# VH-VL binders against c1abc3: the designs that were tried, part 3

Target 1, 185 residues: c1abc3
Amino acid sequence: MAAGVQGESVARNYAEALLVLARKADDAEGWGALLRQVADAINNDVNLSRFLESPRIAAEQKSVVLSKALGDKVPHLFLRFLQQLVKNRRQMLIPAIATEYETLRDAASGIVHARVTVARETGDEEAKMIAERLSKATGKTVVPHFAVDPSILGGVVVRVGDTVMDGSLRRKLGMLRRRMGGTRA

## First folded at step 1 (VH-VL)

Design f4 (framework fv_fezakinumab)
Fold by ESMFold2-Fast, scan of step 1:
Structure f4 (fold): chain C 185 residues (1-185), chain A 122 residues (1-122), chain B 111 residues (1-111)
Amino acid sequence: as target 1 above (185 residues)
Amino acid sequence: QVQLVQSGAEVKKPGASVKVSCKASGYTFTGYYMHWVRQAPGQGLEWVGWINPNSGGTFYAQKFRGRVTMTRDTSISTAYMELSRLRSDDTAVYYCARDLEWELPYWYFDLWGRGTLVTVSS
Amino acid sequence: QAVLTQPPSVSGAPGQRVTISCTGSSSNIGAGYDVHWYQQLPGTAPKLLIYGNSNRPSGVPDRFSGSKSGTSASLAITGLQAEDEADYYCQSYDSSLSGSVFGGGTQLTVL
């Protein structure tokens, strides 16, 4: 919530460090799942979020509480990683770190994330078709993240990583959206 | 009737600038990208750049950057291409052409103006 | 120099078939970008003949057809007529130039 673009860069550095540790433990997938669970808990539990963010609670106290709550349920080095975030007052970056970790793992596995800007909300079937078309065009497994911008006519703008999609694929996706939605520019 | 009407022929001296106009009619001017393409006498087609009439955004081929400026006036559905510091090798017919899928530049040109001959000579 | 390569000329007799090639590279046709074709009669503006590799606009006879394979595209003209004498240009998009690119043009002569 509090993180800006600089926080995203810091989150990526922590994600890279965690992935190195997870690979040494031969459990990059399991550590990713644990990190996602912690991130979701912070996002969905107001009491946990307030406890972790509070400047009235010392970092050492937060570390002790995490140790007692998670100690036997997670790998020792994973717990140490969380405690280091608390010591550095970076625990509120955990949701961003989880997202960066997922992106790093997916890139290594031939999975890419795409930001797909659409003129209207998409249904599940349309989202699935867009993901399938992008995957076929790129030769990778594409996970789309949708954003709505009604000002774009013709329905779709795609960014895969740092690259705006080429004109041929954009044309085909735009036509697909127009056919499914029955919309005209 | 859907058409693009261009301004008349121009004769310019080296170092001068020229501004060519392209008036659209019969369709929604802001709904389509407008491209400029030139053709030197007896030579092939060469892409110059595009303008999005809706946003005013432009993109120019590397060869023309710093010398070309594309603008539009939505109140009269007219696009303009201005080329400065003219050289003799800028002598060409300059075409405006409509890009059918306006939000996706670089598609294809389904409607062309008749061309404007620009002659650069001393 | 043109970015896409076309033969400078082709010829055929009335009623015959001719094919005009358009050869690109990995940054344009080879990258999957569509190829479009234009016909330019003497003294006129180019006219869209084929778009999206193989589609014909309304009013273009079915004796004109387009195809694309790998880094190349072809325009085929069957049943040649005297009225087909014109320059033919292929066009695509080039990712390394971030712009539209044309072939050098092919002059078709009907014998």
Scores: ipSAE 0.000, ipTM 0.441, lowest interface PAE 18.5, mean pLDDT 81

Design f5 (framework fv_fezakinumab)
Fold by ESMFold2-Fast, scan of step 1:
Structure f5 (fold): chain C 185 residues (1-185), chain A 122 residues (1-122), chain B 111 residues (1-111)
Amino acid sequence: as target 1 above (185 residues)
Amino acid sequence: QVQLVQSGAEVKKPGASVKVSCKASGYTFTGYYMHWVRQAPGQGLEWVGWINPNSGGTFYAQKFRGRVTMTRDTSISTAYMELSRLRSDDTAVYYCAREDILTGYYDYFDLWGRGTLVTVSS
Amino acid sequence: QAVLTQPPSVSGAPGQRVTISCTGSSSNIGAGYDVHWYQQLPGTAPKLLIYGNSNRPSGVPDRFSGSKSGTSASLAITGLQAEDEADYYCQSYDSSLSGSVFGGGTQLTVL
């Protein structure tokens, strides 16, 4: 069984690993739907849940049942991922992994507002490019709110909610600022 | 099966419009930006613009503003580039090309369509 | 004209090393923007060869390498093979044009 916060952290790690595999297969949405179906089956079927949790039943036997139930209905690597969870005795984390996977997907496709501090006023074209670059950098639809602070000289400072973007992202945005005509001699 | 399949060759008269399609398959269409790049016969590559298939947002090279329109249809994973008021010097192979938005590197194209030849002649 | 300058042609014998230059300006490569390289075999679409100055996508042999310094970038090809005969294009971003820019292309002939 999951150990509260520690179980959530482990589930996040598995969700991230699955998302990497799903993106390589270019079907992150489909794999998420499959994972949710498996999680719902575990949550709604007491017999299935007891079977998967039981220490009396060998991991190999559980893997065979998963193969028979899912068979050709799921991608080969997705089935291997589930079997690896069973081998590691982590199969009861599947519902938590599904939730974490959905959170990662929602975060990647969500709309977020960002405070963008620049050294000088931006025009419409520059503002549009900054918004698209922030959207590229974060994987989210970013709505920029511009503030002018001449004391930063050149470059850009970005805050998303209460989080200040890391140095690499700030450097990429600084380059975009220069690209869009923010450069001063 | 990750690929971009483009529409067939077009022959147009000066002043006409052409609409080229690019159908994505084998990957999540909305997860990547789509760029358009053209190449006149025997000449180099020229960037036209991009569309974000997720938002529908677009950005075009200065040379093409007012003549180019990029759109997409997410239900069929297809991007379109329409170029109007065609001139003979618009004769070129038009490529669609994918940009991965999650790499931390920008403006490079890891997957290309095979190209659509557009010939503009009287 | 192309915004980035490449030699129109370069040649080498099998097994040799060739270098293709890509010269920009203060508004593109000189401003710190990354350089990417594409290989275009006769009659085909361009293929990504190098991205982010020096990174190789999966499937590209380590005979191909990229570098960047100041306002210029270079593509090096070692151990030349007949199948390397192609056009090579560099690409960057230009702040004054607010868009992607390409070099004029270099035709590599393997003798």
Scores: ipSAE 0.000, ipTM 0.467, lowest interface PAE 14.7, mean pLDDT 82

Design f6 (framework fv_fezakinumab)
Fold by ESMFold2-Fast, scan of step 1:
Structure f6 (fold): chain C 185 residues (1-185), chain A 123 residues (1-123), chain B 111 residues (1-111)
Amino acid sequence: as target 1 above (185 residues)
Amino acid sequence: QVQLVQSGAEVKKPGASVKVSCKASGYTFTGYYMHWVRQAPGQGLEWVGWINPNSGGTFYAQKFRGRVTMTRDTSISTAYMELSRLRSDDTAVYYCARDSSIFGVVDWYFDLWGRGTLVTVSS
Amino acid sequence: QAVLTQPPSVSGAPGQRVTISCTGSSSNIGAGYDVHWYQQLPGTAPKLLIYGNSNRPSGVPDRFSGSKSGTSASLAITGLQAEDEADYYCQSYDSSLSGSVFGGGTQLTVL
């Protein structure tokens, strides 16, 4: 991504900030669940989504509504985090922030999600074997998500977080550690 | 016990075909690619190709395309390599070998080998 | 002809250290593809000795080690024993051939 001003990079920064706060509160799991619930509400409730997105409604009014709806149901600092997103006009990034938070939490728990593009179709046993190989190579529990692209003859592309690994996967995974600053296609 | 059991030695005349079998046991047959590697008497190892036992998909070294066919029968965990239009320089021990690398990656390596099948091509 | 170059023979005394080289080119080892090593005892099938440049399979003693630099790889054997007499083969992938390639093999003699 050329811009880098908005979108995933910004969502990642907010997710990291929230995780720091959640750890100070000793409830990273609970805060993650709450964030996911808010994200799902925005995605599934058209009225809520329109209210939060509307430029005709002042940020302060949106903050008041959030406080009335969630104030006694969530930790105070979690509510303040949501209100800060509203102040910064980034409340529509909440679904992306939830996804980034989950990725950070999985990484901290030794679970890593990988996008695996292969030249040929794989079956259930092959998928299990790829997951095992990637898990051994990274020292983490890897959950693979497969895509087939026959045009990448004789190769594979693995994306773990921000790290991209090409057709020399065994060399790269064996010699390199997983990084959170890789490139985007 | 994890093993690959190959068919017995074959003696063929030039122009004939030979079909070598490789029966897997002790592991999930469809979970690993199977490669074929040959070795002429007193010579080194030469890669022939691979088969994915799960899908039946194959890939052959350029030298053998048009003459080699790899197949499998998942009901009996057996892989086959058939080489046609045999020449005297096809005389070699033919090995089946299990690929333990990540599927779709070119850095494959062979962690389990059959004992080999000697194919002699002579007039 | 073999694509990867190995010395045809190497020898050492019991307890000694020997190194077997494997030289490739820009289309294989030089392109960054992994190097694997196999041991073939007389009259037997090859056995995986080293994979992924330097990893040992379960059951392979640490007397065997692999390394890789640039277009070349090396297999080192320390504390030579009589039972180490065998042929040793390196293997990699070659992008120009779109297939696996082997070295010509090195016959190790323990004096």
Scores: ipSAE 0.000, ipTM 0.443, lowest interface PAE 21.0, mean pLDDT 80

Design f7 (framework fv_fezakinumab)
Fold by ESMFold2-Fast, scan of step 1:
Structure f7 (fold): chain C 185 residues (1-185), chain A 125 residues (1-125), chain B 111 residues (1-111)
Amino acid sequence: as target 1 above (185 residues)
Amino acid sequence: QVQLVQSGAEVKKPGASVKVSCKASGYTFTGYYMHWVRQAPGQGLEWVGWINPNSGGTFYAQKFRGRVTMTRDTSISTAYMELSRLRSDDTAVYYCARDSLSEEFWEYLGYFDLWGRGTLVTVSS
Amino acid sequence: QAVLTQPPSVSGAPGQRVTISCTGSSSNIGAGYDVHWYQQLPGTAPKLLIYGNSNRPSGVPDRFSGSKSGTSASLAITGLQAEDEADYYCQSYDSSLSGSVFGGGTQLTVL
């Protein structure tokens, strides 16, 4: 199940808690890389995803499997973080938590990640223009991540940090006109 | 019972060093970060730094770097804070306080759920 | 200097309500980090009063409540009693400092 607005808020809270722990351990980068690896495994391995999501498998059993798979490869508190997510039935938020964690870390470096939902598939030129405009609007370096949702009335929806921006076809046309070197007022 | 017991009051000359102890009991000493917080007479709380009793890792507030050293002895569940090159404005009550980092409350990190009674350090000529 | 801003004093009559504010920035409360509150009675160590924005430890009356919005947090005390006369401190975590930060403290006087 994809995280909604409420799931993204919960994911941000977990990401912030993990970042506090990682900074106390003086390894925010390493913990972020580990979290991304776990998130990617869940996204790419259908058997792992099914196992973690299954309500027929007890949380304790899932925690034991995580301990056996990761126990000697990750910091103890990182493993306990994952087990706490399982206990709270939040393990399917791990990919969203990884994205929020990366966003929090990059904000300190002037880099932010944006989730860009578009009605139609974007070409490379349009993607570059969207990234440039978001970077100018935020005063930071924006890394866009695109998703296609045909239901959004031909517009675009952008989430940068805590800000959700709802774009329109008119804004896309404005960007295109500016790119073509048309007259500007 | 769960408690933090601090060493007694100290009177030091400017330029001297002071070492304050904080003995933990009633919980797993290595399971929780230990912070040090000071309070000058009639003033507010000022965070000094933390130590991870498990690893010995430390982090100090910028103001105290180069003068403060935090250590621990796991065999007697005791944390130490040593402040060197003392000045008159170092006169304060120094508290040790347990970080909330635990299995139950790690998502609410950063609060101090258990405090020592404080150690008054007076720096006078 | 205190990183979080609190009014230096607040006062109220017995039975009344007072609110103590705690104002931060984008690197602490504004970044979503939790706010915690401590009560310090004269001559004693601080005692945890509220943790995680709005949670009460065992033994803290429900007259004490906390809230957080944007870059600020508030401690509300209803039904003021003489025993509430104390200093109150807010505390959070600051990502730019990688450490705990306190407010300057608020002295509550029960008139």
Scores: ipSAE 0.000, ipTM 0.452, lowest interface PAE 15.6, mean pLDDT 81

Design f8 (framework fv_fezakinumab)
Fold by ESMFold2-Fast, scan of step 1:
Structure f8 (fold): chain C 185 residues (1-185), chain A 123 residues (1-123), chain B 111 residues (1-111)
Amino acid sequence: as target 1 above (185 residues)
Amino acid sequence: QVQLVQSGAEVKKPGASVKVSCKASGYTFTGYYMHWVRQAPGQGLEWVGWINPNSGGTFYAQKFRGRVTMTRDTSISTAYMELSRLRSDDTAVYYCARDYDYVWGSYEYFDLWGRGTLVTVSS
Amino acid sequence: QAVLTQPPSVSGAPGQRVTISCTGSSSNIGAGYDVHWYQQLPGTAPKLLIYGNSNRPSGVPDRFSGSKSGTSASLAITGLQAEDEADYYCQSYDSSLSGSVFGGGTQLTVL
């Protein structure tokens, strides 16, 4: 895997570019969380990975599908960054870019705070599971701050920095898989 | 022995079609994309296109679209390239080459090549 | 009319260093795509010499090295030997063409 070391250099360059955009938007933490979520989707969904990897599918078509699936749920410049990776045939570097982005963020600052809105008060075990899932999604130690809003009717709304993460992003990434006929059977 | 064995030399008249074969052995045929590259006598390398032996999916360079067709037969681990409406400037050695694109920071490169098939177009 | 530009020829004596350049544009090397190099001995198929800008396959001596800067790449051969006499091709990917592209090739003569 000597060739992988050189690929890490390219991934670092893209991570630096994304960090510049994220700082301009004053939400380096939230953009990092979004990038990690996209990277995890690519790593865990073989059909999504194959769709993005396939050179027989035009970059323009991949870009359109990303735009339709992610909608307005992510920052405009973040979507543009993903589309630029597709245009440059670097979309398979997204997991490496996410890792490099996380290392560029000072490792000593590896604690982030999240506002978690829930429909009812959580018990200690549920709070632990939420914190663990958010820590995995962000690649950092997440300290959740819970607020109760009965109007959300059993849903969960998470805000890390200036980025809002809700169940819709997972659903949008799931729609990418379904459009590719990726239901496991 | 990991190798690509190509069919023998062909002589064709202008307007005819030629079909070149490339038989893979020593590796999982469906695990690697197969590219076709040509080289006119005394000239450089020119990329023609690729086929995914697993799916049968293809992609061709703009210059060859409408004239080239790539197929495969997984039962005999063989890839084919057919070029139609031949012209004298199609005279070239045609190579099949195995793609390796699992290297981060790299799109695609050709780690295994066939010996080439000379196609001569003359009347 | 190759997409990537190489000098048509280069020459050197045994033991010397030669460098072969490969110049691209913003849609290929300048876009960040890696450069690969192939050696073609007379009458043979091309052989992979360098991949991913600077990596050597097993069996390729460290006398061969690759580098990349901006829109260009270079292949360096140190300690030149008679058996290095061959044609050398660079290859990358071009996003505007959505396909692999080659340099025009460089003929290395060992004097």
Scores: ipSAE 0.000, ipTM 0.442, lowest interface PAE 19.2, mean pLDDT 80

Design f9 (framework fv_fezakinumab)
Fold by ESMFold2-Fast, scan of step 1:
Structure f9 (fold): chain C 185 residues (1-185), chain A 124 residues (1-124), chain B 111 residues (1-111)
Amino acid sequence: as target 1 above (185 residues)
Amino acid sequence: QVQLVQSGAEVKKPGASVKVSCKASGYTFTGYYMHWVRQAPGQGLEWVGWINPNSGGTFYAQKFRGRVTMTRDTSISTAYMELSRLRSDDTAVYYCARVYTVEYSSGTYYFDLWGRGTLVTVSS
Amino acid sequence: QAVLTQPPSVSGAPGQRVTISCTGSSSNIGAGYDVHWYQQLPGTAPKLLIYGNSNRPSGVPDRFSGSKSGTSASLAITGLQAEDEADYYCQSYDSSLSGSVFGGGTQLTVL
């Protein structure tokens, strides 16, 4: 999971940079929609994906194709952002950048996404308890995304973006109760 | 023992640069963002910026943009803050602080562990 | 000039209740971002006192409580004790600045 976590960190940094530019342009929502459309095109069009990924095609050629395809359809600074990704050989991160951009915008609206990795499939009541405790601690709407990884052997890993916290299941639940239960329990 | 150990006090002349270190121990260094907060003598807390130790990505408060650089060395679990073109009003205690981000995005966080601070004095 | 507004000082007698206010705007507290509180004793680093508007870390007495409404938050301290003399800072996140913001701090004097 180290490689996946590191890729998400890089994608998040690009998403943060793009959101700053979009806010200056007073169109964070529109730029997010455009970014999602580009990400979906890469995910769904095998010819486009192969073209962008190919090491045999120069970055300059990829930049020209993007400019011709998008130049009249997107804001100038948005196109420059995409061209910078191509220059840095980061164009294949666009789908991950789109996901991180959406997560950042949700956080700004009071919604927080958390990825929770568990050793075994989480039952409905356990999932509800985890979501409720995370939401109570933050005072925000926390949307948990569960993944099962049997190799963590009874541990629980909670991740927001590229930050990771791990531990045994018992210790983790005790920590959540102490940090999130307040003085009510 | 979970702690942040900062480098010792520095005395600099106006126009110089200072580099403060913050060594983490007792937790996974790359699992938490590291923030820097300063406090001028007798004054309040002022947020400077953060670094993501995993990626090396940074974000700085507008006031410090162009003068501050944050870096890290994962092999020794140490974060650095370098402030250049120092002015007398940069005299302050500089704190590193860990953000507990179990459930938070980068935009919603609190500081659960603080270094003891590094006094930087800028005077001729 | 801090982004969040706190009274510069507050005072109370031992055993009394005091409240410290923290006023923000639509880009921070008013946007729904949580408020956290820190206690700073003279010559020491700040210490987390309240997080997520109203939660206490382990080791913080139940005399300390937090609340949030609209664009403002409050820290309440009941049963004041001499060791409560400190500076108190509120902290939130500001969407316009894309960063953490602090209040100017409140010096609490126990008479």
Scores: ipSAE 0.000, ipTM 0.443, lowest interface PAE 18.0, mean pLDDT 78

Design p1 (framework fv_pozelimab)
Fold by ESMFold2-Fast, scan of step 1:
Structure p1 (fold): chain C 185 residues (1-185), chain A 120 residues (1-120), chain B 107 residues (1-107)
Amino acid sequence: as target 1 above (185 residues)
Amino acid sequence: QVQLQESGPGLVKPSETLSLTCTVSGGSISDYYWTWIRQPPGKGLEWIGYIYYSGSTNYNPSLKSRATISVDTSKNQFSLKLSSVTAADTAVYYCAREYYDSSGYPFDYWGQGTLVTVSS
Amino acid sequence: AIQMTQSPSSLSASVGDRVTITCRASQDIRNDLGWYQQKPGKAPKLLIYAASSLQSGVPSRFAGRGSGTDFTLTISSLQPEDFATYYCLQDYNYPLTFGQGTKVEIK
C-alpha cells in the first residue's frame, strides 16, 4: 500500500538521523540494540502501545513517562530522540525506524536487505537461490524480504537499499524461474 | 491497598461553587492520572476531567468553562471545583484513578461516591 | 465527542442464562473499550479492559469481544450477584464517554 511505502521513507529519515547521533557517541551498535528493545516493547505490550498511540494522552505527558522509565538507563541524546518522535507524533514509527536503522548498519558492514516482489509465493529453495543471485550481483550479503503481487504477471521487482534492480537482474531472475520449471519470468 | 475517599458538602445552593476533595491512601498520588466522574440520580455516568500529578488537566468540553481540578501532592489529595451550579449538577460524584503502565487500564480504583444536591 | 450506544437498555434474565450486551461506538476506537458493573448504591467496578482483557479477580464467566466500532459483553451463566447495570466506556479519546447503560434484571 502507498501509505506503507511513505511511512518507510519517513522511518528511514529518522533512522539516518539517529545513526548520525549514535556515531558521534561512538556507539552505533548499542543505540541500535536499545532502539530494538523499545520497538519490541511497543510490539509486545498492548498497554504501552495504547498509551503511546492514544490521542487522548498529551505528548508532554508521554515525554514525562519516557523520561521516568528510561531516564538514566539510556544515553541522554537517545532519550531526546524518542521524545522528539513523540512531539512530532511519530512514536508509532519506532518499530519501522528500528528496522531501517538495522538495514543501514548492515549496509555499512556489507550486508544489505532487499525487497523482492514476486507474482506468486516462493518456496524455500527458490528464496535461497534469489538470495544467492542478489549477493553475487551486488558483491554483498543479501537478506531478501518477499512480498507477493499477482499483478506483476510472474515477473520480479527487486529493491536493494535505494537502488531499484531491474533490467539485467530482472532478466537473470526470470531465466532462473524458467529453469526451475516456471513458465513466467 | 489503594483507597479513594470523596469529601465535601452534601448541599450547594444554585449559582454557588461546588467543592469536592478526594483523599488517596495506601499509595502515592504521583505518576498517575486522577479523574472525576458524576452520575445524576437514576442516570448514567459522565466523565468530568482529569489531572496528572504534575498539574496538567483536561476537561469534558461540556464542563470546561466551570470546572477546575487541582492536586496537592503533599496531602495526597486532588480536588474539583464546579462554579455556577444548577439543579442539573445534582449527582453522585466519584473520584477514580486512571493508570497507564504495562498493566494499565481506564479506571482501576474508585471512591465510594458522594451525593451533592443543588437546591435552594 | 465519540458516542457510545448500548443495546438493549434493559433485559430480564434468570440465573444460569447466557446474557449478551452490545456496545457501539460512533467511530473506530480500536480496542480502547472497558466494561463496568454497577450495583445499586455502589461505585462502578472494572470488569474488562482493552475490549477483551479480564480484570484480575473478576469471574471467568465474563467475557468481552470486539474491535473497531462493535463490542459485546457476555456473561456465560448468570449468577444472582450479576444483576446490575453494565456500562461500556471508550478510552480512545477525550472526552471519555460512557454508554447509557444496560440494566440486567431478574426475570
Scores: ipSAE 0.007, ipTM 0.494, lowest interface PAE 10.4, mean pLDDT 83

Design p10 (framework fv_pozelimab)
Fold by ESMFold2-Fast, scan of step 1:
Structure p10 (fold): chain C 185 residues (1-185), chain A 120 residues (1-120), chain B 107 residues (1-107)
Amino acid sequence: as target 1 above (185 residues)
Amino acid sequence: QVQLQESGPGLVKPSETLSLTCTVSGGSISDYYWTWIRQPPGKGLEWIGYIYYSGSTNYNPSLKSRATISVDTSKNQFSLKLSSVTAADTAVYYCARDYGDYVLEWFDPWGQGTLVTVSS
Amino acid sequence: AIQMTQSPSSLSASVGDRVTITCRASQDIRNDLGWYQQKPGKAPKLLIYAASSLQSGVPSRFAGRGSGTDFTLTISSLQPEDFATYYCLQDYNYPLTFGQGTKVEIK
């Protein structure tokens, strides 16, 4: 019940704090890339994930391991940020923080992320066509994130930020998919 | 502005337990690490331990067997108990704020310090 | 534990002088070092964190440098209010350890 410190809002607050520091260092892009590398390592390395998540391993030991692994390879304040997450028992939020950081960076550049649910896997060219269509419809640069749901019959469901897109756009995208790669109604 | 104030007896008898409380005002105790540091007269600073507002603690190994730090978020306070004291425990005891969830600075602010003398 | 050694233990300097204090760690602590100022009868005050980052509200005449095992705090032009004892602190690993202090006397 802690006020202002729950769920996805916590990750967003950390991402905002990190972005302020990265901008002062004039390297928001580089810090974002480093954060993504750390997040990917946690997501892809089961041993690292278990080590960081384990309540049996002291936060101090986790901090020491991060310092030894990353120390001179990253800016000092970036390392301090990661150590702060460990001290706060928030290190498992790093993947969520990376995603929020990227969303904040992209919003500042006129880039918007969209969740696109499709009936079947899309090829790279079809994915680009959908992104271009959404970008024209919104007047912004749209980066689509695809999810496959076979239960939708030739349709497409789009969510931009926290808003589900209008049905008329979904219908037009569904028609495009049918013509480019599908025969399902 | 956040302020810290130590309180507790200034005189403790040898072999007894030293008990100090730090009261946090002007801000919430939540989402921060809170620490105790001591300084014997004319000597340098020694870190005693920390507590995160959720109850997680860590102690200087030299004091771990005798030190206990606790937190009471409802009173916005955290406390230090140091058992089996000797003359070597005579010091000014400081409480201080350590890391917060969005603060990368450490040990700011500090309490004014309270002198604890161990004497019969 | 990581031992922090400061040099000199004390120094005397005149107003306007450049003062340098050194702190050495017994092992590599990266840049995980802070500097604190303590005036007689007062609690310590944070000056510098992360070896070189100046705390808000601290005058720009204070500067920290270094990484690994060797660190310095420099006061570019000593002022009367800078009379104090200065401590370094490593925050690389627990237990946190302070240097023994450097007393700066104005004379």
Scores: ipSAE 0.000, ipTM 0.452, lowest interface PAE 15.6, mean pLDDT 81

